# Designs tried in a protein design chat: VHH binders against Growth hormone-regulated TBC protein 1 (Grtp1). Part 27

Target 1, 359 residues: Growth hormone-regulated TBC protein 1 (Grtp1), of Mus musculus (Mouse) (q9d3n8)
Amino acid sequence: MDPAERAQAARARVPRIDPYGFERPEDFDYAAYEEFFSTYLVILTKRAIKWSKLLKGNGGVRKSVTVKRYVRKGIPLEHRARVWMAVSGAQARMDQSPGYYHRLLEGESSSSLDEAIRTDLNRTFPDNVMFRKTADPCLQKTLYNVLLAYGLHNPDVGYCQCCAQKPGSSAGLRSSLTGMNFIAGYLILITKNEEESFWLLDALVGRILPDYYSPAMLGLKTDQEVLAELVRMKLPAVAALMDGHGVLWTLLVSRWFICLFVDILPVETVLRIWDCLFNEGSKIIFRVALTLIKQHQEFILEASSIPDICDKFKQITKGDFVTECHAFMQKIFSEPGSLSMTTITRLRKSCRAALQAQS
Short names: E, the ipSAE of ESMFold2; O, the ipSAE of OpenDDE; V2, 0.75 times the mean of E and O plus 0.25 times the DockQ between their complexes.

## First folded at step 12 (VHH; framework vhh_etentamig_d1)

Design q4 (from p1 with K105R S110Y; at its last fold request DockQ between E and O 0.86; V2 from the best seeds 0.87)
Fold by ESMFold2, look of step 13:
Structure q4 (fold): chain B 359 residues (1-359), chain A 121 residues (1-121)
Amino acid sequence: as target 1 above (359 residues)
Amino acid sequence: EVQLLESGGGLVQPGGSLRLSCAASGFTFSDYAMSWVRQAPGKGPEWVSAISRSGSYTDYADSVKGRFTISRDNSKNTLYLQMNSLRAEDTAVYYCAKLEYSGDRPTYDYRGQGTLVTVSS
């Protein structure tokens, strides 16, 4: 069959709405997706068998070298919520806090918090059928509750307003940063449980990524400097390019960090990254970023201006390298080389001190 | 209406070899990943192996890896399983399955009678 006939046959077989409720874009390559998913289905089949055997013999999931290896190979979607809750510590926090989430929802919010959430609610996942006002059930109310509860739970967090990219916007315009609304939306889609989503959000925002979402965003700014330092150590030609043009890393990577790659990488790939993020912590973000940059080093080095560098950094988050999520995840654990939480903690301390001295 | 016809089973001594075949019809064979599943007497189904639609990617249960080889011929709508170094625990009815996904987990679509493999002294 020629490519055009293959593409029409693929369109008839592959649903327009993906398993998470997202509409596929008009230029979606259905034939390429079928090739990818046929391979991935074989991988998922073995993973499902291995995980079912592991989980059948155990009550609960506990961190171990075996669980770490299995998580890196991917958590089957049918087990993802359970495993995330266990390895992140969110299950323990929820069990220790009976009724707490619902008591937060009974509290009064400020008009400022309510307005900020409602503004983001209307922008969150316009391409997802479950977040439309016509959906039954509509997940906008669930998202509102989770964000409201979290804002009341942690008043020091500056609620991060974000915007989804509008249809028909200029390709050269930079989208605004995405934050907690996108993260909470994914958690709701995966867990299908409002309270579990709240506790997983607390694990990410409150423990794994401290100070990303505070008013000063000191943790986010620190980690951008940490990435810059890691690139100087591991990818010196790229660092020289950045220094030569005077480019700010925040222009290139802020959305990667603050949105945990939501709406940056394909959904399957984001979920595989989050599998590891919940189990191994924030070093995963640096592994992903370094792998994207290293894989596309020659392409990035062709840049001749700051706008060109920005465009290349948008382009490296697309294509088969990131769509083929199993191979991508294998690369994030080999390509960056050694990278420990001890090293990251030391760099964070140094970079934070330098940022505060600059004020 | 998916139709799968397994063949090639028989009695074999330990260490021996067999090649199973599965003739497929009622669907476009080349568009689907395929799997072998086996069922020993008095036991539940056990996944054996799977192969992507083009044949470019394969994988195996740990118990058979290195001894079994899955393959396919899309021009003949046929799935194969080459079984070497057979052991008594490989004794089972072997089924061919169309591999599918339910949105959150893999599922097997199989309708054949299977083919019996007996490994005995």
Scores: ipSAE 0.830, ipTM 0.951, lowest interface PAE 0.6, mean pLDDT 88
Fold by OpenDDE, fold request of step 14:
Structure q4 (fold): chain B 359 residues (1-359), chain A 121 residues (1-121)
Amino acid sequence: as target 1 above (359 residues)
Amino acid sequence: EVQLLESGGGLVQPGGSLRLSCAASGFTFSDYAMSWVRQAPGKGPEWVSAISRSGSYTDYADSVKGRFTISRDNSKNTLYLQMNSLRAEDTAVYYCAKLEYSGDRPTYDYRGQGTLVTVSS
């Protein structure tokens, strides 16, 4: 069969809307996707059996060497919400706080918070059919509630207008992009439960991540500097390139961190990353970033200008390497080498202090 | 209509070998991942092995890993299972299954009668 015929046949078989409600782009490679998914389906088959056996046991899902291993190999969609709730501690907090979420929603919200959330709703996943205003059920309502509750729960979070940069708009990374709406959106898609989504958001923003979403975004800036230091340690040629051009890492990777790779990497890859993120913590973000950079080191080093560097960092988030989520996840645990929380904590302390001294 | 016809089963001694075949018809065989499952007397169905549509990726249950090999010939619409170093615990009816995804989990479409494998001294 001619490649063109194969492509057409694949396009006829694969739905335009993905399983999570997103419209596939016009340039989507349906044939490549079918091949990917066929392979991934075999992987998921064994994972489903393993997780089913684990979950039937009397002990529930507890952090263990076995759970860590299984999480790294992926959580089947049918169990993903349950496992996230368990390994993140979100379930325990929910159980200890009966009615808390509903009480938050019954509380008084500021007009500023309401306006900020509503603005973000219009920008959240315009290409997802489930988030359209005409959808039934309408996930925008769910998203509103989750964001409202969390805004009330954590007043230290500055709800800055997430400028959903449309792919292709040259408009500069407006510094005020809160990726929180995108994160909450994915949580809703996976849990299909409003309250669980809130508690998982609390786990991410409140416990796993530093103060990414504060008005000063100091935690976000810090972690970007930490990445810069890690790159200097592990990928000195790339560090030299960045330093030579005077490129700020915030220009390249801010969205990776603040959105936790939502709308940066393929949906399934993001979900696999989040599997590990909930279980192992924020070090996973650095592993992903380092893996992307390391895998494409030669390509990055060909850059001759700041715009070229920026373009290359966008390109490395696309293609087969990131689409093959299982292989990708294997790479994030091998390619960066050793990355301890002790090291990350130390670097966070030093980088944060340096940033504060400059302000 | 989707048809799956298993063959190649029989009586074999421990340590022996068998090769199972599954002839597929009624669908585009090359578009689907395939699986072998088995059911022993008095036990529930057990997944044995799976293979991607192109045959580029395979996986196995831990109980058969290193002993069994799944393969396919898309030009012949045939799935194979090479079974080596057979054990008494491998005694079962073996089924060929179309591997599908229901939206949240893998599913198996069993349509054949299966083929009996008996491992006994």
Scores: ipSAE 0.929, ipTM 0.978, lowest interface PAE 0.4, mean pLDDT 94
ESMFold2, look of step 12: ipSAE 0.819; ipTM 0.947
ESMFold2 (binder alone), look of step 12: mean pLDDT 83; pTM 0.829
OpenDDE, look of step 12: ipSAE 0.904; ipTM 0.971
ESMFold2 (binder alone), look of step 13: mean pLDDT 83; pTM 0.825
OpenDDE, look of step 13: ipSAE 0.907; ipTM 0.970
ESMFold2, fold request of step 14: ipSAE 0.778, 0.819, 0.810; ipTM 0.939, 0.946, 0.944
ESMFold2 (binder alone), fold request of step 14: mean pLDDT 83, 82, 82; pTM 0.830, 0.824, 0.826
OpenDDE, fold request of step 14: ipSAE 0.923, 0.924; ipTM 0.978, 0.978

## First folded at step 13 (VHH; framework vhh_etentamig_d1)

Design r1 (at its last look DockQ between E and O 0.83; V2 from the best seeds 0.00; counts 0 for: pae E 3.0 > 2)
Fold by ESMFold2, look of step 13:
Structure r1 (fold): chain B 359 residues (1-359), chain A 120 residues (1-120)
Amino acid sequence: as target 1 above (359 residues)
Amino acid sequence: EVQLLESGGGLVQPGGSLRLSCAASGFTFSDYAMSWVRQAPGKGPEWVSAISRSGSYTDYADSVKGRFTISRDNSKNTLYLQMNSLRAEDTAVYYCAKLEYGDRPTYDYRGQGTLVTVSS
């Protein structure tokens, strides 16, 4: 079949709205997606059966070597909320806190917190049919509630504090707010449960990624520098390019870290990354980043300027390498080589100290 | 009308071999991933194997891996299952199924199936 016939046939079979409610863009490659999905259907068939057998056993889902292997191979969509709640510790926290989420929503919010959240709501997922004002139900209200409750729950995050601070203190406000709203939005789409989304957000923001979303964003800045050091150790030609141009890593990767790849990578791939992120923690972000850079090393090395480097880093998040999520996930566990939490912790300590000395 | 016609079943001794066929009509066979499903007497359906539309990717239930091979011939609109080293536990009616796109795999459109009996 010629390309035009394949595109027409694929468009008839592949829905314009994806399973998560996102409208496909006008330039969406329906034929390429159909090829990918035919393979992925076979993978999903086995995963669904394996998980069904695992989940019929006694007790709830708990961290184990078996669960880690299954999570790395993919969690079927129908089980994601349950597995995420279990392996992240969010279920335990929710069980310890009966009524707590709803009591937060009954509390008074400040006008600055309310205004910051409402600014983000109008920008969150305009291409998702469930977040449009015409949707029934419309998920904007659900998103508002989750973000409000979290801002009241953890006042150390910069959601409200950044808005209240004077100009020098609020420099990263939009990026921080944008990341949290996108993260909460995905959680709502997957769980379809407001309270579970709140506790999963707490698992990410409060435990897995501490200090990413505070006004200083020291954890986020630290981890961007840790990536820079990992690139120096593992991909020296890329590091030499970056050093030669004096590039700031925050220009290249800030959205990768603060948005956890939402709107950076395809939704299927983001969800597979998050499967592992909830179970194994923040090392997954480094594995993903290093894999993207390593796979496209020769392409990146063609760059001749800082704007060109920035453009290439945007481009490496597109294409078949990231769309084929099962193969991609296999590579994040092989391509970076050894990457221990001991190494990450050591690098975090030194990078944090260097950043604090500069402030 | 979509039709799937399974054949090739029969009575075999343990350790024997059979090759099942599924003739497809009423749809463009080469556009769809396909699967084999079996149902033993008194049991629910059990997934056996699946194959992508081009044949480039295959996978198997753990109980049959290494013994069964799924394949397809898109020019003949035919799906195959080569079954070797058959065991009594493989006794079932075997169905060919078309996989549909969605948020999870489904088993759509089945024929009458073909009976495989493994006994001494």
Scores: ipSAE 0.462, ipTM 0.824, lowest interface PAE 3.0, mean pLDDT 86
Fold by OpenDDE, look of step 13:
Structure r1 (fold): chain B 359 residues (1-359), chain A 120 residues (1-120)
Amino acid sequence: as target 1 above (359 residues)
Amino acid sequence: EVQLLESGGGLVQPGGSLRLSCAASGFTFSDYAMSWVRQAPGKGPEWVSAISRSGSYTDYADSVKGRFTISRDNSKNTLYLQMNSLRAEDTAVYYCAKLEYGDRPTYDYRGQGTLVTVSS
């Protein structure tokens, strides 16, 4: 069969809307996706069997060497919410706080919070049919509730301030969508449960990623600098390129961090990353970032200008390497090499101190 | 109509070998990942092995890994399972199944199966 015929046949077989409700782009490679998915189905089959066996035991999912291994190999969709709830501690918090979520929603919200959330709703997954206003059920409503509850739960989250950058200020910094709406959206898609989504959001934003979404975003800025240091250590040529051009890493990777790769990487890849993120913590973000950069090091090093560097960093988040989620996940645990929490903690301390000294 | 016809089963001694075949019809065989599933008497179905549509990727249950080999010939619409070093625990009816995607991977399309009996 001619490549063109294969492509056409694949397009006919693969639904335009993915299992998560997202419309596939016009330039979507259906043939490549079918090939990938055929392989991935085999992987998922074994994973489903393994997880089913693991979960048949009377004991809740507990962190263990076995669970860590299984999580790295992927959590089947049917078990993903349950496992996330368990390994993140979200389930325990939910169980300890009966009715808390509903009480939050019954509370009075500020007009500023409401407006900020509504603004974000309109920007969240325009290409997802489930988030359309006309959808039934409409996940925008669910998203609103989750974000509202969280805004009330954690008032230190600068949800309102990140949105307050008035569209009119000329500096092309596209109002960095706080990213939280995207994270919450994916949580809703996976859990199909409003309250569980809230508690998982609490786990991510409140515990796993402290201070990422504060008004000063100091935690986010810190981790970007940590990445820069890690790149300097592990990929010195890339570091030299960045330094030579005076490129700020925040320009390149801020969305990776604040969105936890949502809308950056393919959905399944993001979910695989999140599997590990909930179980192992924020070090996974660095592994992912380093793996992307390392895999495309030669390509990046061909850059001759800041715009070119920016473009290349966008491109490395696309293609077969990131679509092949299983292989990709194997790479994030091998390619960066050793990455201890001790190292990360040390770097966070030093980078944070440096940032504070500059302010 | 999807049809899967398994063959190659029989009586074999422990340590022996068998090669199972599955002839597929009623669908584009080359477009689908395939699987072998077995069911022992009094037990539920057990996944044995799976292969991607091109044959580039294979996986196996831990119980058969290193002993069984799944393969396919897309030109013949045939799936194969080479079984070596057979054990009494491998006694089962073996089914060929088409892998499909849903909320989870499923293998609902099965033929009549072929009986493999491993006994001294």
Scores: ipSAE 0.805, ipTM 0.931, lowest interface PAE 0.6, mean pLDDT 92
ESMFold2 (binder alone), look of step 13: mean pLDDT 83; pTM 0.852

Design r2 (from q4 with S102D G103S D104G; at its last look DockQ between E and O 0.92; V2 from the best seeds 0.83)
Fold by OpenDDE, look of step 13:
Structure r2 (fold): chain B 359 residues (1-359), chain A 121 residues (1-121)
Amino acid sequence: as target 1 above (359 residues)
Amino acid sequence: EVQLLESGGGLVQPGGSLRLSCAASGFTFSDYAMSWVRQAPGKGPEWVSAISRSGSYTDYADSVKGRFTISRDNSKNTLYLQMNSLRAEDTAVYYCAKLEYDSGRPTYDYRGQGTLVTVSS
């Protein structure tokens, strides 16, 4: 069969809307997807059996070597919410705080918070049919509630402060605040539960990620600098390129971090990343970033300007390498090599101090 | 109509070998991942092995890993299971199944009669 014929046939067989409600782009490679999915389906089959067996026990999901191994190999969709809730500690917090979420929603919200959230709602997953205003159920409503509750729960999160900044403040700060809505959106898609989504968001923003969404975004800035240091250590040629051009890493990877790769990488790949993120913590973000850069090192090194570097960093987030989520996940645990939390913690401390000294 | 016809089963001694075949018709065989599933007497169905549509990727249940080999010939619309070092616990009816993805879960479409494998001394 001619490649064109294969492509056409694949397009006819693969639904335009993915299982998560996203419309596939016009340039979507259906043939490549079918090939990938055929392989991945085999993997999912085994994983489903393994997880089913693991979860039949009365003891719930606890962090263990076995769970770590299973999580790295992927959590079946049917169990994903349950496992995320368990390994993140979100379930325990929810159980300890009965009615807390509802009480938050019954509270008075500021007009500024409401406006900020509504603004974000309109920008959240325009290509997802479930988030349309006309959808039934309308996940946009759910998203509003989750974001509202969280804004009330954690007032230090920039949702409240961005509302206080005068319209003239730099386009850059607005872009930085637009990550939480995407994260919450994916949580809603997976949990199909408003309260669980809230508690998972609390786990991510409140515990796993260091102050990414604070007004100063110091944690986010810090981790970007940490990545720069890790690149310098592990990928010195790329570091030299970046330094030679004076390019700021924030221009390249800010969205990776703030959105936790939502809308950057394919949905299934992001979910696999999040499986590990909930279980192992923020270290996973660095592994993913380093793997992307390392895999495409030669390609990146061909860059001759800052715009070219930026373009290449966009391109490396596309294609078969990132679509093949299982292989990709194997790579993130092998390619970066050793990446201890001790190292990350040390680098965070030094980078944060440096940033504070510059302010 | 989708048809899956299993063959190659029989009586074998422990440590013996069998090769199962599944002839597929009524659908484009090369477009689907395939699996073998078995059902022992008094037990529920157990997944044994799966293979991607191109045959490039295979996986196995832990109970058969290293002993069984799944393969396919898309030109012949045939799925195979080479079973080596057979054990008494491998006694079951073996079914060929088309792998599908439904509601976020892998599903098995097996419509055949299966083939009986009996491992006994």
Scores: ipSAE 0.824, ipTM 0.941, lowest interface PAE 0.6, mean pLDDT 93
Fold by ESMFold2, look of step 13:
Structure r2 (fold): chain B 359 residues (1-359), chain A 121 residues (1-121)
Amino acid sequence: as target 1 above (359 residues)
Amino acid sequence: EVQLLESGGGLVQPGGSLRLSCAASGFTFSDYAMSWVRQAPGKGPEWVSAISRSGSYTDYADSVKGRFTISRDNSKNTLYLQMNSLRAEDTAVYYCAKLEYDSGRPTYDYRGQGTLVTVSS
């Protein structure tokens, strides 16, 4: 069968809407996806059986070496919400805070907060059938409620201050890059539960990612500089290329960090990363970033200009390496090599100090 | 109509070997991942093994790993299960199934009568 006939046959078999509600783009490679998913389905079959056995009975999900290994191999979709809630601490916070989420929703919102949220709703996941206003949105109202509650819960988060929409302004650009609406949207897709999504958002934004979403974004800027230092240690040729062209890492990877790879990597890969992020914390972001850069080091080193470097960093987030999510996740735990929290903590301290000294 | 025809079962002694076959028709066999599922008398179905559409990736239940080998011949529309070092607990009716994914979980589409494997002294 020729390539055109194979592509047409694959389109007939592979749904145009993925399991998460996203429409596949017109140029989606259906045939390549079929090959990938046939392998992944075998993996998912064994994982489903192993997880069902682990979760049988009345035992709770508790952090352990066994749970960590299972999470790294992937949480079946049917168990994701339960496992995320347990390993992130969100379940415990929700249980000790009865009625709190609903009381937040009863609070008065300012007209500026309401407008900012509704502006973000209009541009959140236009290719997802569950988030469209015209699709009788069962999830748009849920997203509004979660974002409203979180803005009231944590008024220092930059969402409320940086979400103002003004075409062409610097403020408008920062608002579009906050990422919180995309994060909440994914949480809602997995949990189908407003309150669980709120507490998972709090786990990510309020605890796992310190100061990423504050107005100054000091934690985000710090961790992007930490990545720069890790690249100097582990991938010196890439670091030399960046230094030779005067490229700032913040310009290359800001969306990776602030959106937690949403709309950067394929949905299934993002969810596998988030499985580990909820269990193991922010170290996972560095493992993902280093793996992407290391895998494509030769390609990146071909760059001859700043725009070329930027384009290559966009391209390395696409293709089979990231689409084949099981193999990708195996590599994030081997390819970066030794990456201790002691090293990350030391680098965070020095990078934060350097950023503050510049001001 | 999808059709799956299992064969190769029989009576064997513990430690013996059998090779199961599954002839597939009514669909493009090479487009689908396949699985073996077994059911002992009075028990629910148990997943045994699965293989990707090309045959490039396989995996097994822990209880049979190292003893069983799944394979396929896409030119003959046939799925195989080589069973070695058989034990009494392997006694079951063995079904081949078209492996599918629906509503966030793997599912098994099996249509045959199965083939009985009896392991006894």
Scores: ipSAE 0.780, ipTM 0.938, lowest interface PAE 0.9, mean pLDDT 87
ESMFold2 (binder alone), look of step 13: mean pLDDT 83; pTM 0.825

